VHH binders against q9lnl0. Designs and how they scored, part 1

All scores and structures are predictions.

Target 1, 290 residues: q9lnl0
Amino acid sequence: QLRHGFYEGTCPPAESIVGRVVFNHWDRNRTVTAALLRMQFHDCVVKGCDASLLIDPTTERPSEKSVGRNAGVRGFEIIDEAKKELELVCPKTVSCADIVTIATRDSIALAGGPKFKVRTGRRDGLRSNPSDVKLLGPTVSVATSIKAFKSIGFNVSTMVALIGGGHTVGVAHCSLFQDRIKDPKMDSKLRAKLKKSCRGPNDPSVFMDQNTPFRVDNEIYRQMIQQRAILRIDDNLIRDGSTRSIVSDFAYNNKLFKESFAEAMQKMGEIGVLTGDSGEIRTNCRAFNN
Structure headers, positions and changes below count from the first letter of each chain, unless a header shows other numbers; antibody chains aren't numbered by Kabat.
F, E and O stand for the ipSAE by ESMFold2-Fast, ESMFold2 and OpenDDE, each averaged over both directions (binder to target, target to binder). V2 = 0.75 x the mean of E and O + 0.25 x the DockQ between their complexes.
[cut] stands for letters that were removed.

## First folded at step 6 (VHH)

Design d5
Fold by ESMFold2, look of step 7:
Structure d5 (fold): chain B 290 residues (1-290), chain A 117 residues (1-117)
Amino acid sequence: as target 1 above (290 residues)
Amino acid sequence: EVQLVESGGGLVQPGRSLTLSCAASGFTFSSYAYGWYRQAPGKQRELVAAIYGGDTLYADSVKGRFTISRDNAKNSIYLQMNSLRPEDTALYYCAKELHDWGSEDYWGQGTQVTVSS
């Protein structure tokens, strides 16, 4: 069963060890928050929060890392470092799925986002197949996004918190928003800036939140209102009648956004979890125990 | 509607190079992930390389020898295959929209690469 303080009896320093490892990486590289947010989302929405994304492919067996949509997921070394320390102190005790959950929570707080508790007790999955991967693209309609989020138990408000909150930090490659650069409704100064930024070779990237790219805050929703959203899906949230009032609510109330994002992240971290005797506690997050 | 056409396969000696091409039509090319896969007789189809935006990934068996790239102006994906080995012999497929929610995966017909003395 998931509960707060799951490791207090079996590995008392578990959360503090993860927190220190995350802080050390974040202090050197503020993009860690974006990396961990993407990692947790890609893990949790694909057959649940069981760290299946962390499994490296082998010559004989592909994994979720073997699909292009996961090519840009990074930060696995942060999870490895935390796991290594935890195995020295508490062998075979703290799951990789819990490390991802705790690490992401801590990285959000470091970036100025909400501070929130997470329940722990997740176990690690025994399956990582490319065929299980289904993710949303940047140009998908709001209606399709609502269906996808409903299928994992989220209402529209939770969806808007996760999409915008997940995009308040991090970058998007120019190939992913070419339709925005061509859209005359986009803020003309930003559109011109992006045209220049995107002329370089090797598919350059830009920050999705042009004003506060390293802070987890409601600025992305203010950018949406100002016609400055980078991705089509983000622009669609302010244009679509089913989502525009929620976008406005978050844009004008940072406290409401932070509370909603914390709740949404807590719920996302509990999708399809393995507990009790299910799954395993991996000793190496990159490989199944054998 | 969606169409992927591979070309550039053939018979080649070990140590030589080939470039595979995949021409795409019927959709906005730039917004999707693309991959090259291969299947040898009696084996399962395996990922060789993938590209999504500026992010690439490679199978360990080809890392350092193969390069995936994209040309948005020509709606094309390429696989540059250097230092070819007999174990690279396979039918090579191009794929689009790898694992997008609400979309189907689409595969080309494949192009044969044979590495033999």
Scores: ipSAE 0.373, ipTM 0.730, lowest interface PAE 3.6, mean pLDDT 90
Fold by OpenDDE, look of step 6:
Structure d5 (fold): chain B 290 residues (1-290), chain A 117 residues (1-117)
Amino acid sequence: as target 1 above (290 residues)
Amino acid sequence: EVQLVESGGGLVQPGRSLTLSCAASGFTFSSYAYGWYRQAPGKQRELVAAIYGGDTLYADSVKGRFTISRDNAKNSIYLQMNSLRPEDTALYYCAKELHDWGSEDYWGQGTQVTVSS
């Protein structure tokens, strides 16, 4: 079972090593937080937090990375570096799944987000199949989103915390929000700005949070209220009666958001985890041991 | 020492107006965002209005009736409340956060607003 301090007896420096690696990358590139958040989410909601997303595809064997929705996931080099150092000091001890979990947690804190503890003892999965990847699109309705999150044991408040919190950092490609650019209800100044930004070639990206794109805070919810949401799902959260009050609460209370986000992240990181003798401890996060 | 001092509350009849003031001291005023909160008996504290840089936010229940503003020269925040309703009755608080809304909140002692016929 997962527990706090899982590695105290087997690899005491495990979390500190991961933390140091994450800090070094974050210090050079503030987008690391968004990258790791997306990585963990795209891993956990697909058959659990088992690091299946990290498996590289081959011409003979596709993986979850082969799916279009995962094409933009970043941060693998951070996980690899942490794994490399851990294998030197604690061979075949710390799972890739735990590295992702710890790394994401630490990156959130570095970006001004809440500090929270995570239970460890995760093992790595033995399956990475593109057909398992069922991710919600950026234009999904609130009702559909609620149904999806409930199917994995998450309530509406947790959903709002994860969706908004995950979007308060990072970027979205212009192709993902063309419907918003055409929406007359969107803030006119922002719409004009986005039209200009999206005229460039190769599907440019914009910050989902236009004010504090590198900070984990409640600003994204304020932007929702101001009709400045980039993605349709974010706009839907403030428009839908089932989520409007939650968005408002988060927008007006950063402490509440941080607390809710911390709880949500802890819960997400424990979805469908493998423990005990299940799965394996990979020596290379990008490949199965066998 | 950080201080926020609210004033301007009182008893008024429905439809009347009040202006609340918040005097801030002990910190660089322009570096922060501010908000007005209210708490009615038996209810949770709720945000009424916020000012972030030049942008303002309002609760749906007060949109079109309340206006938040700031005066950097006076280190003060104001809440103009028009068309007051009985449901606006509450203790009103002034709050401070970092400009990016990422820091600890500070609160004043509150000023009582009572709307009754």
Scores: ipSAE 0.006, ipTM 0.241, lowest interface PAE 11.5, mean pLDDT 92

## First folded at step 8 (VHH)

Design f2
Fold by OpenDDE, fold request of step 23:
Structure f2 (fold): chain B 290 residues (1-290), chain A 117 residues (1-117)
Amino acid sequence: as target 1 above (290 residues)
Amino acid sequence: EVQLVESGGGLVQPGRSLTLSCAASGFTFSTYAYGWYRQAPGKQRELVAAIYGGDKLYADSVKGRFTISRDNAKNSIYLQMNSLRPEDTALYYCAKELHDWGSEDYWGQGTQVTVSS
């Protein structure tokens, strides 16, 4: 089972190696935090945190990466680099699933987010199937979102923490929020800005958090209150009676948000994990051992 | 092969302006975001500016003075630096962001900017 310090006896430098690799990439690119958050989420909510998302598709064998919703996931190079170093020091010891978990945690902290511990001992899955991928879109209703999160054991507060926390960093392509640009309730200045930004070709991107897009903080919730949410789901969170108070609490209490987000991340990182003799330890995160 | 090549640096007096250029090759330029970084002697590398489509981000220290832009037809990004200060002295790098990750093979030699009276 998962435990703190799982690698103390088998690979003592495991977490340090991952942390160093993450730092080096983050130092060169502050979008790393958003990338890893998205990666972990897209992995964990699809049949558990088993690194199934990391499997490259082949002509003969599609993978979760073959699904359009996963096409924009980035950060695989970070995981690969960490895995490469770990395999040199501790061959066939540290799972890709644990690397993703540790990397994401450390990236959050680097971006000013909460520091939290994670239990380790995850193993890598043996399945990566496009048909398993069921991800919510950016225009989903709060009711639909609540139902989806409840199905995996998450309450409304945790949902709000994960959705907002995940959106307080990173970008969204213009194609994802065309409905917002047409929404008269959106802040008029922001709407004008977005229209201008989205005039360019090749589906330009904008920051979801317009103020602190590289920081893991509660700013996204403040912007929700200000009618400045980019994605429809974020706007829905502040408008829906079941989530409004939670959004408000997070918006005005960054400490509360950070605590809630840390707990949410810990919980998310443990969804459907494989332990013990289940799954495998991949030597290459992009491929099954067989 | 992914390449980013910086140019336009030099020695200037305080208050003057410089425009840095970054020429990109080896990938589809228009689909990525980009940023400028700088590293002063004895200091850590820091983000100066970033461009995501039409959305721009600036470090607090350069807001109102620096402007980042891109030209997809030329596979280039630019950094217009106005009202330069001695503290802007650094080696400046451009980076591909968001869709890919910088590695040693993505970084050029940088371009030196020196602001001195």
Scores: ipSAE 0.015, ipTM 0.345, lowest interface PAE 8.0, mean pLDDT 91
Fold by ESMFold2, fold request of step 23:
Structure f2 (fold): chain B 290 residues (1-290), chain A 117 residues (1-117)
Amino acid sequence: as target 1 above (290 residues)
Amino acid sequence: EVQLVESGGGLVQPGRSLTLSCAASGFTFSTYAYGWYRQAPGKQRELVAAIYGGDKLYADSVKGRFTISRDNAKNSIYLQMNSLRPEDTALYYCAKELHDWGSEDYWGQGTQVTVSS
């Protein structure tokens, strides 16, 4: 069972070690928060928060990393560094799934987002298959998004907090929003700027939050209202009647957004967890034990 | 209707190069992940390379030899295959990699690549 302070008796420095490793990476590279948010989301919505995403493929066995939708997930070295330090002080004690959870929580706080507690006690999964991967695309309808989030136990408000909150930091490649650049209803000054930014080779990227790209805050929702959302899925949230009022509430109340995002992240971090004697405690987060 | 059409396969000697092309139609091209997959006789279909936006992924067996690219203006995906080996012999498929909730995977009919003396 998950609980607060799960490691207080078995690895007292566990959370502080993860926090220091995350801080050191974040201090050098503010994009760490976006990387860890995406990592946790892609791990948790695919058969639960069991660190299955961290498993490297081998020549004989593909993994969740063997899927194009996961090609851009990064930050695994942060988890590896935390795990290495934890194995020195508390061998075979702290799961990779818990490291991802703690690291993401800490990176959110570093980026100006909410501070919140997480329960720990997750164990690591024994399965990572490409066929298990099912993620939202950038142009998916709100109706489809609602069905996807309902299938993992989340209501519409939680969905809006996670989609927008997950996009308040980070980038999108130009190929993923060409439909937005062609949309005459998009803010005309931003559209022109994006056309210019997207001329470069190698599919350039832009920040999804054009105003506060390194802060976890409600600005993405204000951008949605102003017709400045980069991705179609984000623009759909302000257009659809089932989500419009929630977007407005978050846009005009940053405290409400931060509280809602913290609650949503706590819930997401507990999807389908393995506890007790289920799963394992990996010694190397990139590979199953054995 | 969604359509993916592969071309550029053929018979080639070891050490030589081929470029595979995949022309896409019937959908908005640029927002999806695409992959090249291959299936040798008696083996499972395996991912060779994938592209999503600017992010690229390669099977270990082809790293350094194959490159995937896309041309959004031509609605096309390419696989440049250099230093071909007999082990690369397979039917190569282009796929619209839809691990998206609510979407279906789409595959081309395939193009044969045969690497032999």
Scores: ipSAE 0.433, ipTM 0.766, lowest interface PAE 3.2, mean pLDDT 90
Fold by OpenDDE, fold request of step 23:
Structure f2 (fold): chain B 290 residues (1-290), chain A 117 residues (1-117)
Amino acid sequence: as target 1 above (290 residues)
Amino acid sequence: EVQLVESGGGLVQPGRSLTLSCAASGFTFSTYAYGWYRQAPGKQRELVAAIYGGDKLYADSVKGRFTISRDNAKNSIYLQMNSLRPEDTALYYCAKELHDWGSEDYWGQGTQVTVSS
């Protein structure tokens, strides 16, 4: 089972190695936080946190990476680097799933987000199937979102924390919010800016959080209140009666948001985990051992 | 509209010093983090220094040589560069937020620093 300090007896430097690798990448590129958050989310909500997302597809064997919704996931090189170092000092000991979990945690803290502990002892899955990937789109209703999150054991507050927290960093391609730039309820200045930005070729990206896109903070919720949400789902959160008060609370209480987000991240990181003798410890995070 | 205007770049010999300045406008200056990035020809943009509140971060390559500072009264960020090296040659950008993207909202036009004997 998962426990705090799982590697204290088998690989004492495990978390420090991951942390150092993450820091080095983050120090050069602050988008690392958004990348790892998305990576963990896209892994965990699809049949559990088993690092199945990390498997490279082949012509003969497609993987979860083959799905369009996963095409924008980044940060694999960070995980690879951490894994490489870990395999040198502690061969076949630290799972890719744990590396993702630890890396994401550390990147959140580096970005000014909450510090929280994670239990470790995850093992890597033996399946990566595109058909398993059912991710919510950016235009989904709040009701649909609530239903989806409840199906994996998350309440409404946790959902709001994860959605907003995940969007307070990172970018969205223009193709994902064409409905928003046509919405007269959107802030007119922002709408104009986005229209201009989206005129460029190759589906340009914009920050979902227009003010602090590299900080894990409650700014995204403030922008929701200001009718400056980029994605439809974010706008829906402030408009829907079931989530409006939660958004408001987070918008005006960063401490509350951080606490809620920390709890949400801890919970998310433990969805459908493999422990004990289940799964495997991969030597290469991009491939099954066999 | 967010605007960042860099200045202070130039051609210098190795071992010399330069001070870069960044004038910010169009937003509440004190509420954000700031940083300096640089991009050499054919290389990726990299963080040089950052300031979050009172905390300062530096790339390993510039630690001990560069100092980032801010003046809230002047809405300005500075980068004191000492002991300059040829490898410091790059276009230096001021950033309202620390990112790897080319956004007009967060980057200035840059100031060229060339270190050559």
Scores: ipSAE 0.012, ipTM 0.275, lowest interface PAE 9.3, mean pLDDT 91
Fold by ESMFold2, fold request of step 23:
Structure f2 (fold): chain B 290 residues (1-290), chain A 117 residues (1-117)
Amino acid sequence: as target 1 above (290 residues)
Amino acid sequence: EVQLVESGGGLVQPGRSLTLSCAASGFTFSTYAYGWYRQAPGKQRELVAAIYGGDKLYADSVKGRFTISRDNAKNSIYLQMNSLRPEDTALYYCAKELHDWGSEDYWGQGTQVTVSS
């Protein structure tokens, strides 16, 4: 029931409104792409792309935001701003799930990544349970990661595109990669730099892509080959025989990476979607309708 | 206390150069990305340049004329502004990249650059 141009008859400016809001935020803060990529991934892999992640907890009702693995997800105000504009033009028409999907696509293009079409017609979920959050940490084995991605319909190549592509922008906090700075196989100059950077208070962060942290490109795979990956899972991709050749292919062919990443993002954006009469169209992305 | 302190602004003729400095204190400087922003009278604040990891980004209006840099030993970020134009007149801020824009970001007090013949 998802289709291209779902809103052409009911809210013709929907995609342009989202694009303008995203651009205005991205122009002022280039970390928007990382924020939206993480938001979409964390939403989609937890019971489908239904914007359940956006629901704020209350004192009586926890939400997916209550879970520690979601503590670093941000950018919700971008979705709110787009939703507010859309509600003025097309009340109760454009779902929060579609806003996240469109916003993420547009932010990828702004950061130099692939331009790709997305289908729309998603509806918003009616629940946000902490117990549904089953996200893998950064130290899992490639084998464990392959099983997890297979369980949501992704092959190994798609997994490598999503992991590296999702980490070509954004930061990781020092607490997440202490094992890396102790690894004697890590590039010695980077390892020393990270040890110094991580001595500060409040769990400092570093860019996962040390060379082009604001660009969606294949540089993260080149860094993996050079022993410069920040997270264990990223380093594991170059070390494991089941993923090594895919990493190499992406590292030496940016066009192949961008095409593969676009396809992977299109697939991820359609996991477990609600369509037709399922779910709702939220008026406030942070709360279920009354 | 996190502080960003800009300096180096002033009144300058078109075609001349200025170097802005931003001194950072109260946090680990080398770990973060930094940006220079400017706000002209009656306009919204806009990104001028950012420095992150090994890369630099520039607004189209300043490409080829402005250069951002950082010196981790001095905990400082710089903006070298060459070939200045009247349109570059603005209050220039440095900022530490945070998770969100707005009141949660750390900004300096700004340094005024005025380009007038």
Scores: ipSAE 0.000, ipTM 0.139, lowest interface PAE 16.8, mean pLDDT 85

Design f2
Fold by ESMFold2, look of step 8:
Order: structure tokens, then sequence, then C-alpha cells
Structure f2 (fold): chain B 290 residues (1-290), chain A 117 residues (1-117)
């Protein structure tokens, strides 16, 4: 059973240890927030928040890391460092799934996003199969996105908060938005800037939020309204009648966005969790226990 | 109509190199993940390498020997296979959109690679 303060009796410093580790990494590298947001999302929407994404492949067994859509996920060393410290203080107590959840929450706050509580008590999954991975692509329709989010229990407002909020930080490779560069409806100054930025070899990347790329705030929604969204999936949110008013509400009310994003992140962190006697508490987040 | 056409297979001696090509048509090439898979006789199909944007990954069995790449201008994906071994003998398939929600995966017909001493 998930609850607030799950570790108060068994590992009182659990959340503070994770917070310190995350802060130390974030202080040196502000892109940590984007890394942890992507990590949690890719873990949670693939068979639940059970840290299955963290499992390294072996010679005999591929894992979710053996999928191209996950090739760019990073930040696993942050989770490892937190786990190492937690195992010294509270052996076999704090799950990797809870570390990811707490770390992501803390990284959002560090980036100026909402501060919110998370429930804990997740246990770690016993399966990591490439065949389980299904993710949304950058050009997916709003209708398809709504169906995907509904299938995991989320309404349209939660979807808009997660898609935009998840893209208020981080980068996208030029190959993923070439359709945007060719779109005459895209803001012409940004389009010209992107054409120049994308001339380099090896598929360069740009910030998805052109104005506040390291802050979790509502600026991505203002960019959408100004026809400056980088990815097609984001531009679709302002163009589609089923989502356009929600985009506008977030663009003109940062407090509403932050409250909605906090609620959305709390819900996402509880998808398909293992609790009680289910799953395990991994000693090493990269490998199943024997 | 979506189409993936592999080429570049053949019979080679151990230690030699081949380059496989996959030409894509009928869709917006640049936004998807692509993979090379292989299937040896009597074995299950396995991932060899994948690419998404600039991000790449490889099966352990080919790491350091094979390189996946893409050319967005030519709508093509490549697999450079160096230091070929007899165990690399297989039918090699190109695939699109493996692991995209709401989208159908597409496979080519395959190109045979035979490594014979």
Amino acid sequence: as target 1 above (290 residues)
Amino acid sequence: EVQLVESGGGLVQPGRSLTLSCAASGFTFSTYAYGWYRQAPGKQRELVAAIYGGDKLYADSVKGRFTISRDNAKNSIYLQMNSLRPEDTALYYCAKELHDWGSEDYWGQGTQVTVSS
C-alpha cells in the first residue's frame, strides 16, 4: 500500500538522502531535471512504476534499455548513487522505484517547478522486456494521445499537463522535428533559427522550450500559443479543439499549470505500482536480485 | 504505401566487412526509430542495432563491430558490419517504429548474410 511517509519507521533519512544526491547532481548539471522526468515517464508508462527501465541487459537477456526509444534515457548514475547511500543506512529497504519517484519530484522543485508530496511504498519489478515498450512518438495525433493516456487512467487535462510539462525542459534532435521546420505556420523567426541550428552533422539537438529551457514553468504553453513549439505533438495541442483551451489556461496562469502538473506527476508516479509482498527490493538497481 | 527494402547482403569470408542498406518510402522517414534485426535458421529473431534521432544502441554480440547510421536525405538506414564471424550468418531485417503506441510496425523482406570459412 502506498502512503505518505512510508519510510519514517524503517529508514527515516530516505527522502533526505535522495534529495541531497539529486541536489548535488543538479547543482553541477541543470539538465538533471529533464533526464529524471524522461526516466520516470518511460518507466511508469511501460507496465507501471516498477523501475523495470533501470535493468541493464546481459548477454543472455535484453532489457527495456535494449530498445531504440530508450537509447537516450540517462541519469541512471544518480539513482545508483542514492541507492548506494541508502543501502549503507537502511539495507534492502528503499526500492529503486521509490528512488526514481522521489528524485524526479526533487529535481522538479530544483528547476523552479511545483513542490509536492509523493506517496511511497513501491517495490521493484521482476520483468524488463523490450516487447513491453510502447511510447508516443513526436508526430502522434491528439486523438491517439488521448486514447493512450486514457488507457492508463488519465483525462485530457492531465495529458496536456504531462506532455507540455514534460517538454518545458530538455532537448529534441533535429531529425524529430523536420516537419516543423517545413511548416509555414510555424513562427518564421524560430523556423529560420532552427534551420541554421540543424545544419550540423550528427543530428544536433535544440531546447524544446526556447525561452526557459532549464525551468519547469508554463512557458512551453506560451510558446505553443506563439506557434513556436518544437515538436509536432506539442504544436498539435494548441491546434486541436479538444486541447486548445487547456493550453490557453496553462499559458495564462502559471499557478494553475504548476498545481495541475504536480497532480499529474503524483498520478503518473502511481501507475501499476507493486506494493506489499509483490516484487522485490533490489540491492542493485541495474539488476534483479538473484 | 509504407515500404522498407534491404540490400547489401551476400556471402563473405570471416573477418571481412559488409554494409547493409535499408531504403524507406511511403512515410515521413525522419521521426521514427529504426532497427536491424536478424534471424538465423532455427533461432528467434533478435535485435542487432537500433537508432532514434542521434541515439544508438547495439546488442552485446555485435558491439564494437557493427555501426548503425541513418541518412535522412536519402531516407535510408545502414548497418556497417565489420569483423564478420560465422555466427553472424542470418537473414537481416530492417524495421520501422518498433515500440510506438498507436502505430504499426513495418518490416522489410530481409537480406541474407552468410559468413563462411
Scores: ipSAE 0.494, ipTM 0.775, lowest interface PAE 2.5, mean pLDDT 91
Fold by OpenDDE, fold request of step 23:
Structure f2 (fold): chain B 290 residues (1-290), chain A 117 residues (1-117)
Amino acid sequence: as target 1 above (290 residues)
Amino acid sequence: EVQLVESGGGLVQPGRSLTLSCAASGFTFSTYAYGWYRQAPGKQRELVAAIYGGDKLYADSVKGRFTISRDNAKNSIYLQMNSLRPEDTALYYCAKELHDWGSEDYWGQGTQVTVSS
């Protein structure tokens, strides 16, 4: 089962290798944090943190990557690079699932987010099926979101922490918030800005956090309060009575947010993990061993 | 062969308690995560509680009322359910790994819990 220091006896440099790789990429591209957060989330909430998201589809065998909601997931090259290095020093020892978990953790810290430990010992799954992918859209109601998170054991506070934590460094395509820029309740200046930005071709992207898009902080919640939420779900979080107080607390207490987010990330990273003799240790994160 | 056998369900009045048990066999028990799911008629199956090693996770609706535990020596998972409510009425399932929700091999037959006055 999962434990701290899982690789101390089998691959002592495991976490340091992942951390170094992540740092190198992050240093060159600060959006790495958002990418890895999305990757881990999209992996974990779909039948557990088993790196099933990383499997490339083929013409004969579609994968979770084949689903539209996963089309925008990035950071696979980071995982690949880490895996490559790990396979050189510790062949078939460190799972892709653990690499994703460690990488995400480290990227959060680099972006000024909370530092937290993760237990390791995950194994990689043997299934990647598009039909398993059930992800929430950007216009989802709070009630629907709560229901979805509850179905996998998360409470409302954890949900708010995960949504905001991801969005505070995330980007959204213009197509995802057209309803929002038509909303007269949205900050007029921001609305105007977004309309201008979205005039460009090929469905441009904007930062959901317009102030500190490279920092894992509570700024996204402050913007929610300020009627500057870009996605409908974010706006709904501040408007809904079941989440409003949580948003407010996070908005005015960054320490609380960071603590809550750290806990949420730890919990998320352990959803449906494979351990012991389950699954496999993939040599290539993009493909099953067989 | 992976086997999970739930027991302990029944009909109880609101406010009462039940303890569900899940006996596991056919695999190395201590190396997996476990959870309890429930499914009410016309509703989707939902996670009620999970145990990852020693760490526990609860659905918001049951937090403070339900307690999940494990006994590696007995290859068993338990769900102590206190302060039961009518909305807790469902078929409760024990699950291994919490990974493949569509696989029958990861689930038991379920035990019915009915909370009614």
Scores: ipSAE 0.000, ipTM 0.186, lowest interface PAE 14.5, mean pLDDT 92

